# VH-VL binders against q10081, part 28

Target 1, 150 residues: q10081
Amino acid sequence: MSNLEFVYKYFNSLDVKELYDIYLLRTNVFVVEQKCAYPEVDEIDLKCGHLMLRNANGKLVAYARLIPEQQQTVRIGRVVVDPDERKNGYGRKLMLQALETSKQEFSSSKTFVLSSQEYAQPLYRSVGFKKCSDAYLEDGIPHVEMRLEL
Below, E stands for the ipSAE of ESMFold2; O stands for the ipSAE of OpenDDE; V2 stands for 0.75 times the mean of E and O plus 0.25 times the DockQ between their complexes.

## First folded at step 16 (VH-VL; framework fv_indenebart)

Design r3 (at its last look DockQ between E and O 0.02; V2 from the best seeds 0.00; counts 0 for: pae E 19.1 > 2, placed apart)
Fold by ESMFold2, look of step 16:
Structure r3 (fold): chain C 150 residues (1-150), chain A 122 residues (1-122), chain B 115 residues (1-115)
Amino acid sequence: as target 1 above (150 residues)
Amino acid sequence: EVQLLESGGGLVQPGGSLRLSCAASGFTFSSYAMSWVRQAPGKGLEWVSSISGSGDSTYYADSVKGRFTISRDNSKNTLYLQMNSLRAEDTAVYYCARTIDTGYTYYHMDVWGQGTTVTVSS
Amino acid sequence: QAVLTQPASLSASPGASASLTCTLRSGINVGTYRIYWYQQKPGSPPQYLLRYKSDERKQQGSGVPSRFSGSKDASANAGILLISGLQSEDEADYYCMIWYSSAWVFGGGTKLTVL
């Protein structure tokens, strides 16, 4: 039986092991698995919340960052599930928790946004996001903006 | 004009050892990563091992870790594969291939040798 | 579960098109990977055909005819090698390959028969 734990911290509250785990997961997926040499670590990390999902053994199995923006909006980014853990529904669980955590941590928030590759749209639709832009290219890969209004 | 020539294959008994060589010509050998790929009779391609242009980084398929060692001598333009503790399932044609190592991204194996046959008897 | 899956065989007539698929394991997104394609004729080493990540990031191998092209089917999570205007010399084994988890991984290969 799985024992899952969500941990949410703003950057200044992360310890060094948590930061290491986050960057290991993000780099292994977004850089190594995806074979895209993209600037993965950026200054947004310094000014946002970090949502972690850990399993019973303490392994970081999923992650997202929550970025407060103007107009009562929260941007959800860097959504990732450990490749070896993907058959467990963690993507949906992560997104549901991201919405709930955003409501708690940014109490005036009404709008949630993200930039989605085509393959991920079904996941985001399953938790209430809808496409709100035409496709645009980011480094040659089509993306769409998606939005959820409370 | 770019050429890769494998040698050192042969018949060997289980538990035995062989060293394969791949002589490179027509390009700056030290600027390219190199790979070994094998193909068992009637089967598909299986990557075996890769080595960076400098030789500082090596990679191995799980099936050969601890038994095979890739190396290179950039002064002789030669790639090597030392194969120890050979098993029947190591029977294959072994190809030498040139790849490009640009740090975090490997491109492709663009030039292949003709292969050398290793047979592990029974 | 295999990382890359290819059908074992495919037949097509001269002049027709063949669409060879390379399906990635569930949980590995085809959209982010460069898919490399190789042709191997009987008794010969493999030869590089092309690589495809997107229409903006693709490369044809030297001397490879333009009737060979790459694409992806995101709904099937697959890389596609399209061979149009099939000729008898296109009869060969075709392999896809990706760099995954610090390893080169080949598909099992598709034997294309022309007539």
Scores: ipSAE 0.000, ipTM 0.462, lowest interface PAE 19.1, mean pLDDT 86
Fold by OpenDDE, look of step 16:
Structure r3 (fold): chain C 150 residues (1-150), chain A 122 residues (1-122), chain B 115 residues (1-115)
Amino acid sequence: as target 1 above (150 residues)
Amino acid sequence: EVQLLESGGGLVQPGGSLRLSCAASGFTFSSYAMSWVRQAPGKGLEWVSSISGSGDSTYYADSVKGRFTISRDNSKNTLYLQMNSLRAEDTAVYYCARTIDTGYTYYHMDVWGQGTTVTVSS
Amino acid sequence: QAVLTQPASLSASPGASASLTCTLRSGINVGTYRIYWYQQKPGSPPQYLLRYKSDERKQQGSGVPSRFSGSKDASANAGILLISGLQSEDEADYYCMIWYSSAWVFGGGTKLTVL
């Protein structure tokens, strides 16, 4: 884990390989693995920050996007860990970095929110998020809103 | 089971005051924003006010600004609406609603109480 | 002019599809806003149905049938609630809602009658 590297870029700063790696990982997990057909690539990608975690070999092992919102709030979205790289603690590492990066990029940020798939709640709870909604369906998948105030 | 129970409605004269309460149960009250929405007889829905889970943020409709105050006591799982300088047009069923805090400085209502009736008449 | 405009009433037959419109005032781009929909039956409080925004994942309330769906008509600058396979139990008032200018704004509501 000592050779892991975080890279944070906005859309216009992504190179072709970075964009390819992001969309490949997202589609393989959110569309193919989860068997969910939806507009995975959306307009938000153009307006948000992209947090990438790569291993020593340069492989994208985890990813999240940071979306600034009103009232000093940051939404963390498209949180994903490569299926072959799971159970290595990358999810938690990613979330902790996401919070730190958000504070740096959005200096006034105090609130963090996300839509969690029900089964993924423990990951987010481990970094301080709390459930703030009942379950709802997002593209047919059960989700809950979670929030962290710092 | 999630439950919201409004109380405090009644008949009041114009210029009078009334305080509504909403007792919440079945969920972690402080983790949710709350809202008041009213409905005049035979009319549509009108948002009145919202308050964040912590109570640090409040929002009001222009029609009630300066007259109504939303508050909450998380230790009692209770939402309040203090209504002053009441007008005939404030006559309505008042609903309290649990609100999802999405972080967009707006909260949509996902669970509603049965409502309490406020009638302002001379 | 109201921020959100809904037809006062709509009628449709059982089994048919009903499209309820929520037209935004000129100057307010429907593509920018998340549209929320509520259902209210006589003598009952409103019930949350779903939200729709074209560039986001679709969100639907718990227990809401899949025959309820949201969309937008950019040419009409309107949000659309589509009810497929209309049932008698769908007879109700339907309200759209958006967050606009630091306030929740409801449409006037549409009374849907199932013939």
Scores: ipSAE 0.023, ipTM 0.617, lowest interface PAE 6.2, mean pLDDT 90
ESMFold2 (binder alone), look of step 16: mean pLDDT 92; pTM 0.933

Design r4 (at its last look DockQ between E and O 0.03; V2 from the best seeds 0.00; counts 0 for: pae O 12.4 > 2, placed apart)
Fold by OpenDDE, look of step 16:
Structure r4 (fold): chain C 150 residues (1-150), chain A 122 residues (1-122), chain B 115 residues (1-115)
Amino acid sequence: as target 1 above (150 residues)
Amino acid sequence: EVQLLESGGGLVQPGGSLRLSCAASGFTFSSYAMSWVRQAPGKGLEWVSSISGYGDNTYYADSVKGRFTISRDNSKNTLYLQMNSLRAEDTAVYYCARTIDTGYTYYHMDVWGQGTTVTVSS
Amino acid sequence: QAVLTQPASLSASPGASASLTCTLRSGINVGTYRIYWYQQKPGSPPQYLLRYKSDSDKQQGSGVPSRFSGSKDASANAGILLISGLQSEDEADYYCMIWYSSAWVFGGGTKLTVL
């Protein structure tokens, strides 16, 4: 966990390697690992913030999207940790930084929301999120809405 | 089990007032926004009002602004709708509905009560 | 003109597919909106079915059969609820809904009859 670096950029500020690393990680996990075929890359990428966590070797080990919404709300999406880098606490570190970065970038933000796969709820609960919906299917995968008020 | 039970409906004259209640159970009430939706006899659905989980935000349809007030008591797991200056066109079945996210308005009503009937007639 | 317009009624045979349309008013781009669909049977409250903005942004209500799906027709500026393999229990009123101008707006509803 030494020499980790967080980088936050909007789409137009991403260089080609950064964009490549993001899409590689997301597709390898959300499409390949989770065996879910869907339009992974979407127009939201063009309008949201991109939070990247890199290790000392410059490898992208974790990632999340920060999406501003109405009513002082920020949606956190595409939360992913590299499969080879699991169990290193990067998920929690990412979420804590996501909240901090959101408060800095969107100063009026008070509410944070996300769509959690059912199994991933403990990660989000660990940083204060609470379930605020019944289960539903998103691309065939069970999800719940979670919310954090600050 | 998630349950919503409306009450307070009845017959009232034009210009009168009525207060509806919705008792919620089976979920953490304060974690959800709540809404009122009405349906006139033989007509479609019409959104009336919504309130955030902690009541810090309220929303109203133009047709009821200034006349209706939505509120909630989270200690009692109860949603309210105070209806003043009632009109004949307010006659409808009034449903309370759980709304998914208290801070994000793009999320919908996912659970509905059985409704309570309000009739405004001279 | 209403924000959302639905046909008053539609009929289809058991086993067939029914396509229910929700047309947005001119000037409102269907591509930018998440459309919610509800089913209501006589004497019952509405039931949430699904929401659809795009293939990457869609949600199916818990317990809702997979034969219910959402899509859009950009050329018609409309949301579409597709019901495949129609069953007798699918006979009901169907409403679309969007968040527009700080309000929830319902369509007029479509009565689906299964012949």
Scores: ipSAE 0.005, ipTM 0.581, lowest interface PAE 12.4, mean pLDDT 90
Fold by ESMFold2, look of step 16:
Order: C-alpha cells, then sequence, then structure tokens
Structure r4 (fold): chain C 150 residues (1-150), chain A 122 residues (1-122), chain B 115 residues (1-115)
C-alpha cells in the first residue's frame, strides 16, 4: 500500500494546524504563484468538507473542498497540488478520492461539478468530467464548468 | 411505536408478477428513505432496492434491474415493490426496512419488518 | 471478486471475545467507507448493531450492549466487529454492509457459534 494518507473533515472538525496547512497551500498557489490578488478565503470554507492528501512525512501535498449544493449536486473546488510535489500523479489520485468521498458523504447526489481553468481540463476529463459551458472569467482567469453525472 | 408490515407474498409461477406492500406507522414516512432486502432460504442478505423520502431517487441491485420497480405513496404511508418476470432465484423472504436519510446522506436501516415470503416455482 | 468478504463461520467460547472481519475488495479503501453491522438470529429479521468509519464517526444502535464495538484494520483493508464477553445469545449470523457505487452491498455473513 502507498505511504499516502487521505484525511476528510468538515470545517468544524479541522484542527488549527490542518486549517493552517490548507490555507498556506491554497494561498501559495492561487494567490502567490498565480499572481492573483483576490480574497482566497471565503465563507464557503465554513460549510463544506475538506479533503487533504498527506505524504509519509505528514506534508499536505494536495487538497480539494467538497461543497454540497442544491439539485443533488456536489461541487469540487480549490483543487490544488503542492508545486514541489507535482508530476507525482497526485492530482488524479486526489480527484478519484474526491469523487469516492463525495459519493460516500453525499450519497443522494447524482451530479458532480467543478470550475476548471483551461490547463486542468485534461485531468478532469481523465476521471470522467465533461465540459458543459463556454469559457468565462473567474477572478480574471478563464474557466469552464465541467460536470460528471452518475 | 415504529412499525413496518409487509404483505403480498405467496406462490407464483416463473415469469409471473407480484406486488409487495409495506405499511408504515409511528413515524413521518416521507422523512425516511425505504429499502427492500431479501434472503433466500438458508442464504445471506441481499439488498434489492431503495427509494428516497419523496421518491425522486430510486436504486436497484443489478440482479433485479428492469424487472422490479420500487415506489411509495406518502399519502398512504405505504412502500411498494412491483416484481415482474419472476424467476426461481427470486424466491426469498422480502424485508421492508426504514433507511436513515439526512437529505444528503443515506445511513443504516434502523427498523425492519418481519418479512413476507415469495416462492417462485412451477 | 466480491465487494465485501466475510469468513463463513467463527467459533468462540462463552466469556471470550470474537473478532469478525469484513474485507473490502482490492481497489476499495476501507478508510473511505462507513461499515455497518447487522445481527440476525434464526427466524427473525436482521437487527442493526452499529456503524463505524472512525472514532469520531461511529454510532451504536439503540439498545445494543457496549460489548459490541467497531473498528478497522487498514493493513488488512477490513472492518472489524468486536464482541467481548461472549454470551450464548450472541450466537447468530453477522453481516457487514457498505454504500458503494449507488447501492447497498452486504457481505456474505459470518455464522458465530458460542461453544
Amino acid sequence: as target 1 above (150 residues)
Amino acid sequence: EVQLLESGGGLVQPGGSLRLSCAASGFTFSSYAMSWVRQAPGKGLEWVSSISGYGDNTYYADSVKGRFTISRDNSKNTLYLQMNSLRAEDTAVYYCARTIDTGYTYYHMDVWGQGTTVTVSS
Amino acid sequence: QAVLTQPASLSASPGASASLTCTLRSGINVGTYRIYWYQQKPGSPPQYLLRYKSDSDKQQGSGVPSRFSGSKDASANAGILLISGLQSEDEADYYCMIWYSSAWVFGGGTKLTVL
């Protein structure tokens, strides 16, 4: 078996170090690396599940949030891999686990959605998502909506 | 007192049809998902089908897809299982079970009926 | 390969403990799933015992004695039902269950004999 560990918690179950690790990873990538000066932390974080991938040393190497929405839908957002850990296949591992965790934790859901930057579309297609919108800007960055139906 | 009472079992020829009913009382029926679970003589439990509280989600075991239809009438507090194209392998005790549903997540089956017996033989 | 595998039978002495395993198919990680446990005595419907995902995500069924408990063995990819202080009334069939692929799936069951 792999030395990788997935941890899933609702916001109120996160400890302070888990929350610190999540926000460090998200801000380093979405704000600093992408040079995008937008508020990264939002109120959705308070009302969703947080999926963490840690390596054998306990380092947070990948993360996603799982957001229950109306119409039996789960949104997967803030999908990120630590820049120093890229090219290890963690993005695909994260997405497969995010789907499986969502099906377990939101078992009545029929639809999974995400907003993908252009470069990430091949990853999401590889796990079964299909583009379902024209491109739009989110915080000045082109995105498309992608969807997976059960 | 929460109660589930199955009915409609009996002897039937292969290729025949039966409709099972489960009368529910003692709880708000529409607040719960419902399930059918069967057990062939001397065998283990096999989940058959489930339906959400308002009937907008239905689920079926592969062994019964296309032949069985789960439904509910919340005005009559009754769960149904329409069984068509019956086969010898469908011979079992059929249990009705109340399934915990939080609106997003299904949990265990907390209350079970006593079951109704379906026998498929020539 | 079955989604859930349970040994067909297990025997233990009164007063001892029994450890009932429910092994998930290779490729399905036990850590992701809530493992539900049911007891069935001859001639009776099944009864819910408990569920276990983690120590912070578990539930004991109503009226189920605390000598029944759930856990997991990650190295064996298995859920575990522990019954301590075995009594003759614990002689029964035990089933595990998970929600998998939009379906409830039962294991094949373990017949526990209290000798």
Scores: ipSAE 0.428, ipTM 0.825, lowest interface PAE 3.1, mean pLDDT 92
ESMFold2 (binder alone), look of step 16: mean pLDDT 92; pTM 0.929

Design r5 (at its last look DockQ between E and O 0.04; V2 from the best seeds 0.00; counts 0 for: pae E 19.4 > 2, placed apart)
Fold by ESMFold2, look of step 16:
Structure r5 (fold): chain C 150 residues (1-150), chain A 122 residues (1-122), chain B 115 residues (1-115)
Amino acid sequence: as target 1 above (150 residues)
Amino acid sequence: EVQLLESGGGLVQPGGSLRLSCAASGFTFSSYAMSWVRQAPGKGLEWVSSISGSGDSTYYADSVKGRFTISRDNSKNTLYLQMNSLRAEDTAVYYCARTISPGYTYYHMDVWGQGTTVTVSS
Amino acid sequence: QAVLTQPASLSASPGASASLTCTLRSGINVGTYRIYWYQQKPGSPPQYLLRYKSDSDKQQGSGVPSRFSGSKDASANAGILLISGLQSEDEADYYCMIWYSSAWVFGGGTKLTVL
């Protein structure tokens, strides 16, 4: 798995090409592929960390945002793998790095949370998350809250 | 509106004790680290002590170690500073301050109270 | 030797710029540190202005005008607070601060007078 590169930056440190790559990947998956016509870009992006996984060619193949919340909690959101790069294990690698990066960047954090669609629960369980809510709707799609405690 | 209200200052003899309190409102108190910073009359700022949101970690300036104890009661949204073996050089306005953004490696103080005055004099 | 040294006073004219320095003790490299800046007006508690480590690691405080900015002078081993377009309300004491040796350390402060 050589030549994979994780890059983490807080919003104000992103260059314009990084921001373009992030929004292209997010909109292609969350808006176009998932067919959800809603504002994908929000104000949270201005106040969070952005974790990028690039392959040997420099292509952005996976992404997550790391959102510090109250009560020593980090929310991991916008977890996405490029559709053409799926089945390479990048989702698991991204989640493991998201946890390690959150521990380093938010040193008092003890709790990690995310909102998961049904199909993604096995991935999150594989890195230690557990379901902690009943299903609820986000944009008409069932989700569950998942949590990992240190 | 985030508010911090200090109390417990006053006149005390050298060797005496005081307990300062800081009542917090307008935010989730347990999610934030808190600090005490003092300022002697006509002088600059001096950090005194800090405590983590949970209360599990405490930090002290060398000048107050062994004499001052920082604590918090998250059920009462209150920060405390127990000050023992007071000396003339402890005379100052004592500010309560909140740390900006939980979870970052380095904390700094973003919201300050109005301060409470401690005078140590014979 | 103090960890942080600031000049005691600085005067500047309205509309001009003021450059406030915060010099680190010999043997402490300014490039390693985030420099935090606070403003304090008479009778009031300090207010956070901004922090600066590098152009990719800096933050403006909430509501702080863009005419306040941070930088560093590596050859002088100093952090710098620049205030451009000085206004009468900028007259205040200014403190720098770093996290050093498991403690917050403040500089001695600079009294800025806008004449």
Scores: ipSAE 0.000, ipTM 0.473, lowest interface PAE 19.4, mean pLDDT 86
Fold by OpenDDE, look of step 16:
Structure r5 (fold): chain C 150 residues (1-150), chain A 122 residues (1-122), chain B 115 residues (1-115)
Amino acid sequence: as target 1 above (150 residues)
Amino acid sequence: EVQLLESGGGLVQPGGSLRLSCAASGFTFSSYAMSWVRQAPGKGLEWVSSISGSGDSTYYADSVKGRFTISRDNSKNTLYLQMNSLRAEDTAVYYCARTISPGYTYYHMDVWGQGTTVTVSS
Amino acid sequence: QAVLTQPASLSASPGASASLTCTLRSGINVGTYRIYWYQQKPGSPPQYLLRYKSDSDKQQGSGVPSRFSGSKDASANAGILLISGLQSEDEADYYCMIWYSSAWVFGGGTKLTVL
């Protein structure tokens, strides 16, 4: 896996630099790159886990949040890869780790769900997710609900 | 390596004074809040005092308020506890502890020294 | 009467699980507080174990085995430190701590004996 490092923390354990890196990456992609103005930072950040992928230089290259829903379901959200770091397979690595981390942190996890932007479906399908809803708009962006049963 | 080393403990008579020191190394001292916690012989832990990284904020347990003064010299990476009007019940091992990590949202005593013994007796 | 109350002692066999309680005084809701746990062995300073407010708000100390975990019992208004798969090395005093009324407050401590 080269010099990549995964770090998983709940909001309380994030330091200022980690929080800064997360919000910088999320806003640069979901707000600026995708030209979508919405309340990117929300209260869910306070009650979910944060999965960070950093390269050998310590740069945050990918991120996702893990949100427990009920005891057996985990929602994976805010999946993002740094624009300059794409085409390196970090998205898939992130999702595989997200599933593994979810199983460890939420021992009863059996179902994984996420809201995928339509264009991003191939990434999630590559790790076993399947579309389970029609397209809908979320903040003006077309999404589909995807699910993985283990 | 992060390290805390207390000194200044000893035997003192009731009403006397004593000054404890805690030498810190292995981290950016000024970025961390620090605390003193004591433990009487055969008893539990008791928080004594805390001080912010910059030293601009201090907190004291009611049992020592008005008698003890916590301070720090960031240029020397040293924490102090000036203890005046000492009483028999102040007899304890005194630990210094790193309390607030820089940048973290929530804080606690995460690193402790080995402690220095203070005995107040006539 | 005390803000935090812990049993004076607890005994358990190797390999078993030990549940250490930290009961908050009546009128103080355990659900709103982050509880910190410390381990202290004879002749040594306390060592931070973990903190727990909720399943989404918790942290494990560096180097602390996963067999140490925090939880709460709302009905008992208590924080709980669970030690699974007890080892002889787990024999120690355990203290809970909270930030209450602008002060750090420790419980009285529990002496855990591994039989």
Scores: ipSAE 0.000, ipTM 0.580, lowest interface PAE 12.5, mean pLDDT 91
ESMFold2 (binder alone), look of step 16: mean pLDDT 92; pTM 0.933

Design r6 (at its last look DockQ between E and O 0.05; V2 from the best seeds 0.00; counts 0 for: pae O 9.0 > 2, placed apart)
Fold by ESMFold2, look of step 16:
Structure r6 (fold): chain C 150 residues (1-150), chain A 122 residues (1-122), chain B 115 residues (1-115)
Amino acid sequence: as target 1 above (150 residues)
Amino acid sequence: EVQLLESGGGLVQPGGSLRLSCAASGFTFSSYAMSWVRQAPGKGLEWVSSISGSGDSTYYADSVKGRFTISRDNSKNTLYLQMNSLRAEDTAVYYCARTIDTGYTYYHMDVWGQGTTVTVSS
Amino acid sequence: QAVLTQPASLSASPGASASLTCTLRSGIWVGTYRIYWYQQKPGSPPQYLLRYKSDSDKQQGSGVPSRFSGSKDASANAGILLISGLQSEDEADYYCMIWYYTAWVFGGGTKLTVL
């Protein structure tokens, strides 16, 4: 039986292999699979938390970043599941752990937000997020803001 | 020298009220979150309430929500706990504690007062 | 079910080691949490000992001897306080604590007896 392991680190605690795995997964999905040329790696990565889900073989199967914002808010971004690992429920597992980790690491937070593509809204609703904006374009792709309050 | 000194404990009837105070000295009071923790006779520690350094965020144990109010006066370096609708179960030693607050994360309670005793009895 | 569970008592000999456990409720993964440890002697307020989340995220309280250390047992879903080289003054009540959502939560405490 394979065991899943969550690893959470703030940027300065990442080792180089972790950073490589994160950027490989993110660029393969957000740039290559989605065919959207944009600067996917940005300076926010330097000042946020990085949540990794690894399988027993050490493969990075899911990832999210946790960004502290003003007004006691945490933004969950770059939510991604390895394409070969989809439909195993890892997206939901990741989101539940992202909320729990955020509540531990950002103790004063009471609001959680994310920018969701249409296809991902059911996932986020399943863990308690609600749509709170009209659609807008982010890097040429329609998104909506979603929010969860404590 | 960092010091916390609780006062205001005493004997009170069920349904009564008390206000506890905690006088702080030796540190920048507004830079720290503060907590109240109680301990019933012969029992373990129970967290009661916490307040952020600014006073903007307050937190309460379920057992005291709606009955207790935590507050602080940063100009007087004083933490308060207003306790209303007191019950026998509220009988305890009440400690105030300085809580490390980094602006994002609360950490340990590094300095504790001596405690003040509240007895709720007919 | 309590969020944190500690055994009520533990005995150990002077010079030996004591391993005090703090088990998180089913559904709450110990890896997420900083486990804080406090010591309390009769008639005195609690005293902060240390916190532990991981080897890269831990902190020893001021003046706390290095024979006190924190760790985790992931298989048992528990935080661990290890006290090595036990001395008679280590006889005390020991509490674990976490920040859980919007609340501090204490374990029930373990009375350590040094025979």
Scores: ipSAE 0.450, ipTM 0.836, lowest interface PAE 2.9, mean pLDDT 92
Fold by OpenDDE, look of step 16:
Structure r6 (fold): chain C 150 residues (1-150), chain A 122 residues (1-122), chain B 115 residues (1-115)
Amino acid sequence: as target 1 above (150 residues)
Amino acid sequence: EVQLLESGGGLVQPGGSLRLSCAASGFTFSSYAMSWVRQAPGKGLEWVSSISGSGDSTYYADSVKGRFTISRDNSKNTLYLQMNSLRAEDTAVYYCARTIDTGYTYYHMDVWGQGTTVTVSS
Amino acid sequence: QAVLTQPASLSASPGASASLTCTLRSGIWVGTYRIYWYQQKPGSPPQYLLRYKSDSDKQQGSGVPSRFSGSKDASANAGILLISGLQSEDEADYYCMIWYYTAWVFGGGTKLTVL
C-alpha cells in the first residue's frame, strides 16, 4: 500500500493522459465489464472534481467523481477500481479519501450520497454509509441510494 | 387514500411574505421527500423546492434561492413554504407534491395536491 | 436556450398515435437522462405518467394505460412520449421533466388536441 498517490483535479486541470486514463478505466468497467451500453461520458465531468488513485508505477488503479450539490451535500459517483487491483483494498481507501477531499474542497459539506449497485453496499457501509432507498434499476442494474451524515 | 391539501395562498404586495402549508394524509409522511411546484397563469410547470423525508436536505430553484424556505413538521404531517420578498413573477398556483425518495433527489413527484393560489400584485 | 423544449401544441385524430417530443439543449445528451412525463388536464393538477431512461430503465405510473409509452430519439436528442390509440380523454397538456444537476427542470409543455 506504500507509494500510492491521490490526485484531485477539476476537469480543466486534467492533462490529456489523466483524462485518457479516467475514461479508459470507466468505460472498461462500467460499459464493457458490466455489459451496460450508456453514455458514460457526460456533462457532469466538466463541473465535478476527479479523484485519482495511482500506484507506484503511475497506473490509475481507482477513481471517483466528487459532485457538489445543494444543502451541503456531496455526491460521490463513478466509483471504480481497476479489475486487476480489486483485492488490494483500494476501494475503501478511495472512499475514505473521497470523504476527506470533499471536506477540504467543500468545507461546509455535511452529507454524502451515492448510488450503489446492490452488491457493492458492503464497501460503502464499511465507511459509514447507510441505505436510504428501496432498490431501483439504473440502466438495468439494481441500485440503492446510500447516505452518510457527518 | 393519499391526499395532499395546500393552504395559505392569497393576495400580497410586492416585497411581502406568505407561508404556504401542505397537509398530507394516507401515507407515511416522513418516508417521502416533498416538493413545491408552481404554475403561473396560462404558463407551464416550474419546480420551486424539495425537502428530504427527514428534513435534513433542501433544494431550491435559482429563482427563489435566498427568498423561499422549505420546511416540514413530520409530527404534523405538514409541509411548509415560507416565501419572502415576493415578486410579481412569483404569482402562480403552488402545488405540493410527494417525492418518492427521502435520500435521493432523482426521484419524481408522483402525487400532487390541488394547489393554492398566490397572487403578488400592487 | 431552455434545457428542455417541447412543441407548444399538437393535434391528432381519435384512434391515431401522437408522438410528443422533449428536446434537450445541445451539449446535453438525452441518453444520459431519465425523462419523466406528466399529464395535466384543465383545472387539475399534473398527473405522473411514466419515466424513461432506457428500455431497461423505465417505469409506468400506477393506473396509467399501456398505450402511453416512453422512448428516445438519439438523432434528435429528444425524449418521446408516444400515445397510441388516442382517445378524447387524452386531450391535455403534457410536460417532460429531468433532474439537471441540482434542480428539477420541466419542459414548456405541449397542448395535445384530439380532433
Scores: ipSAE 0.008, ipTM 0.608, lowest interface PAE 9.0, mean pLDDT 90
ESMFold2 (binder alone), look of step 16: mean pLDDT 91; pTM 0.901

